# Designs tried in a protein design chat: VH-VL binders against q0atu2. Part 117

Target 1, 119 residues: q0atu2
Amino acid sequence: MLDKKARIRTSREYRNVFEKGKRLSGRFLIIYYVENALDNNRFGFITNKKIGMAVIRNRIKRQLRAIVREYQGQVKNKHDIVLVARAGIGKSSFEGMEKDYIAIMKKAGLFARNANKID

## First folded at step 6 (VH-VL)

Design u28 (framework fv_recibokibart)
Fold by ESMFold2-Fast, scan of step 6:
Structure u28 (fold): chain C 119 residues (1-119), chain A 121 residues (1-121), chain B 108 residues (1-108)
Amino acid sequence: as target 1 above (119 residues)
Amino acid sequence: QVQLVQSGAEVKKPGASVKVSCKASGYTFTGYYMHWAKQAPGQGLEWIGEINPKSGGTNYNQKFQGRVTMTRDTSISTAYMELSRLRSDDTAVYYCARDEYYWESLYFDYWGQGTLVTVSS
Amino acid sequence: QIVLTQSPGTLSLSPGERATLSCRASQSVSSDYLHWYQQKPGQAPRLWIYGASSRATGIPDRFSGSGSGTDFTLTISRLEPEDFATYYCQQYGDSPLTFGQGTKLEIK
């Protein structure tokens, strides 16, 4: 589970990231990201009805949180990052989602040195 | 009511820079991302990048990274694209187009009329 | 990057005929992020079909879009004179955003 302090929780906080942030699209994910005034990163997760039923959306959210938690040490400090799941994500494997996350974070310049050195 | 009006045609020499403007009206300028696309004579469209007018945050196609700069002025609802170190193959019509802030849209519903940039010596 | 290949490059038909335009992606694209634009000479592109199958505002019902995965199609059931233009497919499935090279629909 991600620490409560590392999660974007309110609609106002989500809106701030969408309105002030940059956007980058991956195969299964879109990220919106902006620097924050805190000493830590915060992550938000959005799964819309196009993905499928609530059971599928909840599974995707849990899997994305697990991926983000695993790689949180490689993310540059002081960012609010919202992951928006795309419609096709419901047909992806966990490995496919993980690869897409790593790729988009690298493209965004959000991964620090050694981001892909988990042996 | 929604309208995107671009600046007029430009003729530049190789090595120069050009700055194209796109003035928005009929909607809340800061509620939509602005994109730029290139179309060389007789060819198809190529995406250059995007800007969030509210934050000024940008994301560029790697092909143009290092030569393109996108900015905006919210007081006059105008977006700008500056392309530097111009080459002959930068001769093209450049378009601005809007895309909604929220991930739900992700398509270009309104386009500017285009700006012809000619790079010649 | 995702490469979109449109075929044919040029399609010569007469008014009243059916047109079928193809767009093939180098890798799978969610239909929600595959769009079609119409462009006439000297004009800006105009959104025509979004999300593979939804007609944009004001687009006649003779136009339909379909497809999934890597294969997408734009169909015009009965061509009108004003339909002769270049059509571009576009994907928003992965960055960078890319367009196909276009299919030019011309009068025979």
Scores: ipSAE 0.007, ipTM 0.637, lowest interface PAE 9.1, mean pLDDT 87

Design u29 (framework fv_recibokibart)
Fold by ESMFold2-Fast, scan of step 6:
Structure u29 (fold): chain C 119 residues (1-119), chain A 121 residues (1-121), chain B 108 residues (1-108)
Amino acid sequence: as target 1 above (119 residues)
Amino acid sequence: QVQLVQSGAEVKKPGASVKVSCKASGYTFTGYYMHWAKQAPGQGLEWIGEINPKSGGTNYNQKFQGRVTMTRDTSISTAYMELSRLRSDDTAVYYCARDLYYWESLYFDYWGQGTLVTVSS
Amino acid sequence: QIVLTQSPGTLSLSPGERATLSCRASQSVSSDYLHWYQQKPGQAPRLWIYGASSRATGIPDRFSGSGSGTDFTLTISRLEPEDFATYYCQQYGDSPLTFGQGTKLEIK
């Protein structure tokens, strides 16, 4: 699970990332990201009705949090990152979401040099 | 009425830099992302990158990374694309285009008229 | 990167005929993020179909888009003289954003 300090929770904090950040589109995810003034990374998650019913959206959100937690050690420090799930994500496997996350984070230059998956 | 008006044609020598402008009107400039695309003579379209006009945050196509810089001036609702160390294969029409929403349907609903950049000695 | 392959490269037809333009993606693309643009010589591209099947404002109903996954199609039921142009498909499903090489519709 992500600590409270590693989560973007308020509407104002989400708005800050959208307004001050930049973005990159992946197959199942769009990430919005901006450097922060903190000593840690923070993550936010958005699942909208295009994905499906609440039960599907809640499953996707839970799976994305698990993926982010797994790879948190590879992410460059001092970033606020919002993951927005895209319409097709509901039909994706967990592995498919994971591969997309890794790919977009690498394309964004957000994975630290020589970082490895936490064992 | 939404309009994107680009600067006029440029002729540059190899090794020079060019800075193309795109002036927006008829909407809230900082509410939409701006993209740039390249079209070489007689060829198709190639995406260069995007800028968030509110923050100045950019993402570039890897192919142009290191030579392209996108900026904006919110006081005059104008976006800029600067391409450095020009080569003959940079000869192209460059377009700016507006992106409709942050996380919803993402497509280029309005385009500038294009700016021809010719690189010749 | 997702490669979009359009076929045919050039399609020669007469007014009144049906045109079918194909766009094939190297990887699956959500229909929401597959778009078509029309471009005439000396002009900027113009949004034509977005989300694979939705006509942009002002686009005649003789134009329709369809498809999902890796195969997308733009169909013109009865060609008018003004429809002869180059059509580009574009994906916004995966960065970097990419366009197909275009299909040029020309008068036979």
Scores: ipSAE 0.066, ipTM 0.723, lowest interface PAE 5.2, mean pLDDT 88

Design u3 (framework fv_recibokibart)
Fold by ESMFold2-Fast, scan of step 6:
Structure u3 (fold): chain C 119 residues (1-119), chain A 121 residues (1-121), chain B 108 residues (1-108)
Amino acid sequence: as target 1 above (119 residues)
Amino acid sequence: QVQLVQSGAEVKKPGASVKVSCKASGYTFTEYYMHWAKQAPGQGLEWIGEINPKSGGTNYNQKFQGRVTMTRDTSISTAYMELSRLRSDDTAVYYCARDKYYWESLYFDYWGQGTLVTVSS
Amino acid sequence: QIVLTQSPGTLSLSPGERATLSCRASQSVSSDYLHWYQQKPGQAPRLWIYGASSRATGIPDRFSGSGSGTDFTLTISRLEPEDFATYYCQQYGDSPLTFGQGTKLEIK
């Protein structure tokens, strides 16, 4: 699980990322991202009803948090990043979501150095 | 009545820069992303990049990275695309287009009329 | 990047005929992020179909879109004179955003 300080929690904080940020679309994810004035990264997660029923959305949200946590050391410091799950994510495997996350973060230039493996 | 009105045609020499404008009206300028696309004579559309008009945050197609700069002026609801170090293959009609930015759709519902940029000596 | 291949490049038909336009993606694209635009000479593109199958406001019901995965189709059940134009598919399923090269629908 991500530490409390590494999580975007309030609607105001989410709105700030959407309004001030850049975005990049992957196959299963869209990220919105902006530099923050803090000493750490923060992540937010959005799953909408088009993905499926609550049990599926909750599973996807948990899997995305696990992926983000696994790769947190690769992410450039001082960013607020919101992951929005796209409708097709419900058809993806965990590995598929992980590959998409890595690809989109590399394309956004958010990994500190592009030297890690996609797997 | 949403409208995107672009600046007029430009003729430039190789190596010069061109700055195209796109003035928005009929909606809140800062609530929609603005995109730019290129269409060379007799060819299809090519995406150049996008700007968040509220923040000025940009995302460019790697093909144009280093030569394109997108900006905006919220006081006059106008977006700009500047292309530098012009080459003959930059001769094209350039379009601005509004993105209905909901993560569930992501399509261009309104387009500017286009600006012809001709690069010749 | 996802490459969209449209076929045929040019389709020559007469008013009253059925038109079928193909858009194939090099990689799977969620149907929610596959869109079609119509463009006439000297004009800007206009949104025609969004999310693979939803007609944009004001678009006649003779136009239908379908498809999923890598294979998408725009169908015009009975061509009217005003339908002759170039049609472009576009994906926003993966960055960078890409368009197909277009299918020109021309009068025979």
Scores: ipSAE 0.140, ipTM 0.743, lowest interface PAE 5.3, mean pLDDT 87

Design u30 (framework fv_recibokibart)
Fold by OpenDDE, second read of step 7:
Structure u30 (fold): chain C 119 residues (1-119), chain A 121 residues (1-121), chain B 108 residues (1-108)
Amino acid sequence: as target 1 above (119 residues)
Amino acid sequence: QVQLVQSGAEVKKPGASVKVSCKASGYTFTGYYMHWAKQAPGQGLEWIGEINPKSGGTNYNQKFQGRVTMTRDTSISTAYMELSRLRSDDTAVYYCARDTYYWESLYFDYWGQGTLVTVSS
Amino acid sequence: QIVLTQSPGTLSLSPGERATLSCRASQSVSSDYLHWYQQKPGQAPRLWIYGASSRATGIPDRFSGSGSGTDFTLTISRLEPEDFATYYCQQYGDSPLTFGQGTKLEIK
């Protein structure tokens, strides 16, 4: 699991990211990201009913957390990043989701260029 | 081709534990959730739980909560299901099944051949 | 949990006949997450219909799935000898995942 300090937890924190951050869309994910005044990154996750029923949303959230955890060391510091699951994400494999995450994070310039899937 | 090969039949005494293995091949093991199902003799299928082979995260059916432990060894693409405090009604064939999406659905597209676990005094 | 009730429990028919299998859910299930599996004695279940109406790879077109909400149906237009087996519906819409109790399609 992500450290408590690495999590966006309040509505105000989420709103700040949405209002002031940049937005990029991938195949399965939309990310909102903005620099923070901290020494660490914070991640937030949004899964709405369009994704599917509760079991699907929970699964997707779990999968996204796992992906973020795996690659957290490769993300540039001092960012608040909110991952919004797109409607089609519930129909993706974990591997596909991971690839999309890597791609979109690279596009955002938040990932090191050499970031690859870690088995 | 995708294959799930499970360990052999087990005979256990009540109160004992059993650990069934499911070796995956033909695909990226960590890219798909693995599920386990129970089928008592002459009965239907019952979902036990799932594991994310990448993270090791698990989700269990509450019915088995506290007695089941799902693990994996990514180095050998093998998932494990351990059931403890065995009782007679645990006698069943246990299946592992890969969770995947094709087109527009999430379902079990590949199954292991099953492992018979017999619990008898 | 979502309870799936299949009917009938046993269906006795002859080759060439039409078979209709029902799966009723205790609450609404998205058609995308309602599936059917076939199982023969001594074998593992095999994906048969996914997303309520899509045939898995290699499944003959005599099989069809339909339904939405709480009522789903698997239909075999003209039974072949190899079709006699137990069929289970399954929902992947809510936790815990659940199966129907199965319909055994046997030779009359």
Scores: ipSAE 0.015, ipTM 0.660, lowest interface PAE 7.9, mean pLDDT 91
Fold by ESMFold2-Fast, scan of step 6:
Formats: C-alpha cells, sequence, structure tokens
Structure u30 (fold): chain C 119 residues (1-119), chain A 121 residues (1-121), chain B 108 residues (1-108)
C-alpha cells in the first residue's frame, strides 16, 4: 500500500527507531518515532501473535497501511514511525483503528495540520 | 541488583526551578525507559512523562504545559527532571521509575526512593 | 484521558480478614495494561500485580487480581499485618498514563 521509499524495511532500521526514538501508547497502537535525515517519512508495522491468528494479523497490517496512506500528507516531514499493534486491536473496527491513529499522532505532535476525517 | 537513587530534598521559592536526579545501577541504563511521577502530600500519584535514555527522546503529560524538561547523562547513568516556574501546588514527592522497551509488558518494575520538593515563601 | 476510580477510599479491617479493592475505568482498558502498586507511608510505590492478574516477583499468593473491560479487583484472601498499605491501580492503555486515587487499607 505504501511506496517502497516510505516503508521501514530492514531489522536494522526498526532497531534504530526503537533505540533512538520516543514512544506513545494509544488504545490499539503504540507508536515509536524519530526524526530522520532523509527527505521523506517512513513507516513500519509490527503485529505479534497475541493479536490472533495469521489471517487476523495480516488483515490488521493491511488496514493500518491503508490508514497511514490516507493521512500521509498530514504527517510532519522527515520522520521514521513504527506502529506496533496491541493485543486488543483484533477486536477493533477499521474506524476504531483510524480514530486511535489520529489521536495518537496528534498527541505526539506529528500532524502538521488539522486532519479531521472522522469526529 | 537494580537500584534507582534520587537526589535529596529541596526547598524552593515560587518562581524558581528545581532539578531532581535519579542515578541508576545494576542494569544497562540505556536499555529501559525512565518515567517520572508526582505525589502531592497525602494525595495519589500523577504521571509526568517519560524519557528514552538511549536517545534523550521525551514525551510529557500536557498538564505540565512546557514547565517540565527531562534529560539524562549516559556517562553516569543518571536521569534528570527539571520543573520550572514553581508554584505552591508543585510541593510533592517526585519519583523516577523504570519501564521496559517491550511493548507487550509495559509497567514500572523499580522505583527511586522519592525526592521531596517543597515550594514555600 | 482515562480516569480510574478506586473504591472504597479507606478500608478498615483486622488481620485474618478478606479484603476486596475495586478499580473502575472511565473507558475499557485491556487487562494486559492494568497494574496495581502497593505503597507504605514514607516509601516509594512497589509493583504488586501487573496485567490485571500476574503477581510481581516476591508477592505472596494470598494476593490475586482479576477483571476486564472497565472493572478490576485486587483481593487479599487473609490479611497479614504487613499488608496494611495504600494500593493504587494504574492504566497503561492510553496516554497520558493515569493512576487511581488509591485505597488505604488500615487496621481496625
Amino acid sequence: as target 1 above (119 residues)
Amino acid sequence: QVQLVQSGAEVKKPGASVKVSCKASGYTFTGYYMHWAKQAPGQGLEWIGEINPKSGGTNYNQKFQGRVTMTRDTSISTAYMELSRLRSDDTAVYYCARDTYYWESLYFDYWGQGTLVTVSS
Amino acid sequence: QIVLTQSPGTLSLSPGERATLSCRASQSVSSDYLHWYQQKPGQAPRLWIYGASSRATGIPDRFSGSGSGTDFTLTISRLEPEDFATYYCQQYGDSPLTFGQGTKLEIK
């Protein structure tokens, strides 16, 4: 769903975000984030077995990528952001995940402008 | 063994600033997030914020409205919390507490002994 | 923010009795992110129960935690003199992190 250049791809890059970043916990998501030295944003996604079976984890990953893509233009430039899905996300709706993403990104100060797709 | 040792009690006037330290030992300082919490006399606990000791990256509770700054010095395994423009309602015991990098199990497993900050004329 | 309300505020009991402490959240909290801390006067809080039901290292088996959604409970099956303290619940389910106001367990 996201361009190759907008994705965190290697374990080394994930470790860099965890080691050098900040974090914020939301209801269904934890984000780890750090300013990068690139000219673009990059996103990573982690779903672990506690969320549920592979079918559920794969659905959640696809939905999170879609949400990130939708709000890509509102994110402050030059950040690496890793979204870690929490155990309760498997019981959430798409709308619930979207609301949590918007809320946590606003709390982190990562939205450059007011992004109101939902109430 | 894991220990968090905080600096001693401080008495400050309104409008001053205070910087509390928390020295860590018995573990890899940069492997665990550090949090700070406030407890006013006879009251419950209030979360102030957290710092990643590896990077210095911080996230604060908005209630403190830019009056708090968290830093660390990795060479001496020490975290700091500075609170500026002190008011009488900042009188409290301040605690540091250790948390993990793991997103599956986030809780405060070790606490410092606390630092009493008294703000009075 | 999620508000945690603990009840009762003070619980007066004798050694040997059973204690039940309640923590209610203003919004649903995953049990994985609800924790309990014990604090004695003049001391720092100490992790007691994490993930709603898991005892921290060294905590006696007379302590048990339970609950899900908005309602969580800490139970002490048979009080010992050392158990009289203030107990705080905490949520790590949403930022900012919040604590309940505490339940003080005192000797009758």
Scores: ipSAE 0.199, ipTM 0.767, lowest interface PAE 4.7, mean pLDDT 88

Design u31 (framework fv_recibokibart)
Fold by OpenDDE, second read of step 7:
Structure u31 (fold): chain C 119 residues (1-119), chain A 121 residues (1-121), chain B 108 residues (1-108)
Amino acid sequence: as target 1 above (119 residues)
Amino acid sequence: QVQLVQSGAEVKKPGASVKVSCKASGYTFTGYYMHWAKQAPGQGLEWIGEINPKSGGTNYNQKFQGRVTMTRDTSISTAYMELSRLRSDDTAVYYCARDRYYWESLYFDYWGQGTLVTVSS
Amino acid sequence: QIVLTQSPGTLSLSPGERATLSCRASQSVSSDYLHWYQQKPGQAPRLWIYGASSRATGIPDRFSGSGSGTDFTLTISRLEPEDFATYYCQQYGDSPLTFGQGTKLEIK
């Protein structure tokens, strides 16, 4: 479960990530990431109307949270990371989202190269 | 306690429409999505779609797209599913089910008693 | 869509025996979105296990759920007469939501 301490919650926190962080684009996701001064990682999630109705956007957000939670232990510490869902994500399977997340996180150097799904 | 009470059995002819109701009680109606499922005689369950009672927003299974309409009346905490252009294979028990978000999971925690819809010429 | 295949279709056992029901997904499903429902004849489905391994309120501890990825299992350690019913797995991971075809647990 993604602890409240592991969540980006304020607009100021989001702005900091967007302004100071690095950006990488995947097939279904864009990530913004920056080092923080904490002892833990924080994650934020953004979906826009291009993805679909609110119910779809919320579902996508929940799926992304599930993915992030599953791999949380493999992410390098002391980072704020915002995941922005791209328009095409609505047509992707959960597995597709997961693969994209892993790929982009590895590209960002936030995952170890040998990072695998945690059973 | 949470209860979902559905309307009574319906008998329709092919080409007609049927509208099933689901009255919710024991909780804040607008706080939870409502789903509908189909179960043909002796068969499994099939998801039809969902509605956000607060906004009225819907998401349908493509299989039913164009024939199904989900609505709600918040004043009486009632959800409706209308199925048009009925055919024989629409004969089934239809269920409403409450969506629950809990511990980052989503599931149907409460179900209506079901409504039998029979389509026959 | 994600297809859930349950096995066996019918399981005939006696009270006191152990029951193992399988649910296989055509694609990986987060454990948070894999659930089990029990249904008896003439009744609506009832939530039984949610999040692959969490028992719903009032569900006896002889029931347990496990699994991840594409393989999930519902286990009944010691069958009671009231446990004989049809069990359905369901995924809430992707649209459209889908159910398995069910496993009928009947008394031998």
Scores: ipSAE 0.018, ipTM 0.695, lowest interface PAE 6.5, mean pLDDT 91
Fold by ESMFold2-Fast, scan of step 6:
Structure u31 (fold): chain C 119 residues (1-119), chain A 121 residues (1-121), chain B 108 residues (1-108)
Amino acid sequence: as target 1 above (119 residues)
Amino acid sequence: QVQLVQSGAEVKKPGASVKVSCKASGYTFTGYYMHWAKQAPGQGLEWIGEINPKSGGTNYNQKFQGRVTMTRDTSISTAYMELSRLRSDDTAVYYCARDRYYWESLYFDYWGQGTLVTVSS
Amino acid sequence: QIVLTQSPGTLSLSPGERATLSCRASQSVSSDYLHWYQQKPGQAPRLWIYGASSRATGIPDRFSGSGSGTDFTLTISRLEPEDFATYYCQQYGDSPLTFGQGTKLEIK
């Protein structure tokens, strides 16, 4: 589970990321991201009806939060990042979602260090 | 009526830079992402990158990273793509194209007419 | 990156014939993010089919798109003279965005 301080909660905060940020598309995820004025990162999660029924969307959200939490320490500080689940994510494995997340975060330049190097 | 009108043809020497413009009209400029694509003579299309006109945030195809810069001027609803350190294989028609702001409709519904950039001594 | 391979590269047919154009992806692409554009010489590309199967506004019903996973098809049931053009498939499923190399429809 993600700390409350690390979550984007309001519609206004989501809109800010979409309108002020950059985006990158992965296979199962689109990320929208912008530098914030806080001392920490915040993450938001969007699953829409094209993914499937509520039970599927809720599972995907939970799995994405777990992935984000696992890799939180590798993300460059002071960013608001929204993950939007794409059509087809419901057919992906947990490992597939995890690999897509890592790939897009690296492409976006949001991982501060190489995966195999501490500094 | 949505229109994307690009600047005219350019002839440049190797090593120079070129800046192509794309003027938008008929819609809210800051509500749509703007993309740029390259088409070398007799070849297919190649995506260069995108800009969020509201924020100025950009993402580039790694092939062009370090040589391409995308900017915009919201006061005149114009997007720009600058390509530096030009080589002969940069000779191409460059297109701007718009795409929706959000994730529900990610396709290029309107395109500029294209700008021919010729790189020759 | 996802590579899109179109076949054939050139398709020579006569008006009235059926055309079938293939687009094969190196990795699975959600159909929602596979699109087709038509381009005539000296003109910009035009959105033709989006989301694998939806015709863009004004596109005649003789055009249909289908496919999923790695295999996508654009079909023209009865070619008209104005249909002879180059068709490009495009994926918006993964960055960088990529296009196929195009299939040129030419008059036999």
Scores: ipSAE 0.334, ipTM 0.822, lowest interface PAE 3.4, mean pLDDT 89

Design u32 (framework fv_recibokibart)
Fold by ESMFold2-Fast, scan of step 6:
Structure u32 (fold): chain C 119 residues (1-119), chain A 121 residues (1-121), chain B 108 residues (1-108)
Amino acid sequence: as target 1 above (119 residues)
Amino acid sequence: QVQLVQSGAEVKKPGASVKVSCKASGYTFTGYYMHWAKQAPGQGLEWIGEINPKSGGTNYNQKFQGRVTMTRDTSISTAYMELSRLRSDDTAVYYCARDKFYWESLYFDYWGQGTLVTVSS
Amino acid sequence: QIVLTQSPGTLSLSPGERATLSCRASQSVSSDYLHWYQQKPGQAPRLWIYGASSRATGIPDRFSGSGSGTDFTLTISRLEPEDFATYYCQQYGDSPLTFGQGTKLEIK
């Protein structure tokens, strides 16, 4: 459910974030992030075969997009952010993924204060 | 082939700053993150932080945040760690170590030889 | 932060014996992100086992790693004189990256 302009689409754009960005590891997620020259944030999602079968990877990807969408307004503007799902995420609950996302975004300094108050 | 060569031992007074270098050779410097770790005498290892040599982007352990600065010079394949407002418990061997910048390879495969920093008198 | 507790702190054995070194995490760590380093006095640490069970290049097959969740083990099936060193486990499962306090393997 993310708007199209809020998505990282091309291999070149993903490569830019990985090579030029900062990195922060959470329990179920790694984020790579870099400031962009746009007026909006863009998000990318990587779910590797180590997570599990396609059905599981597709479910995780949908759930991560939903989490990012819900907290989109709390993210500091003008960033490209790639979420990479780690081994073990397939056994996590939706709430577990959400808590990890909030924790790593706060540690990265990318989240506004009191993000936990917003559903 | 791959080598990380660090600068020599330093003796500093309390309140001073120290800048340790780590010169990389035998690989593409901008293809790997560079990390720094501290080892106080007779103690274990403590992670200080990391730098992406391609972008200069850094991430520090909060314990060192505000006193540590990591930089690099890509023209000479060298990473630097500067620690300011030195105190006696900063006396330690400081190591650089490399790590691939993609998520699939998150371990320190090569380390520098270490730099002893003594904070005294 | 994730705390890694190694046991024993010191392990005194003779060449030819089997060594078992433990690393316990305060929270679950994916095996892909648990690593072991060997350090000899006056030297830098060296990558020994990565991803809980994979030997780094050049590491003898008498070394094996295992474990998952919160409990990880490094085993040396038959100690050689060159194996006496300090071994550190490390997690890359969450920031900040952390190391165990080390197990010193010493000659009895």
Scores: ipSAE 0.162, ipTM 0.771, lowest interface PAE 5.0, mean pLDDT 88

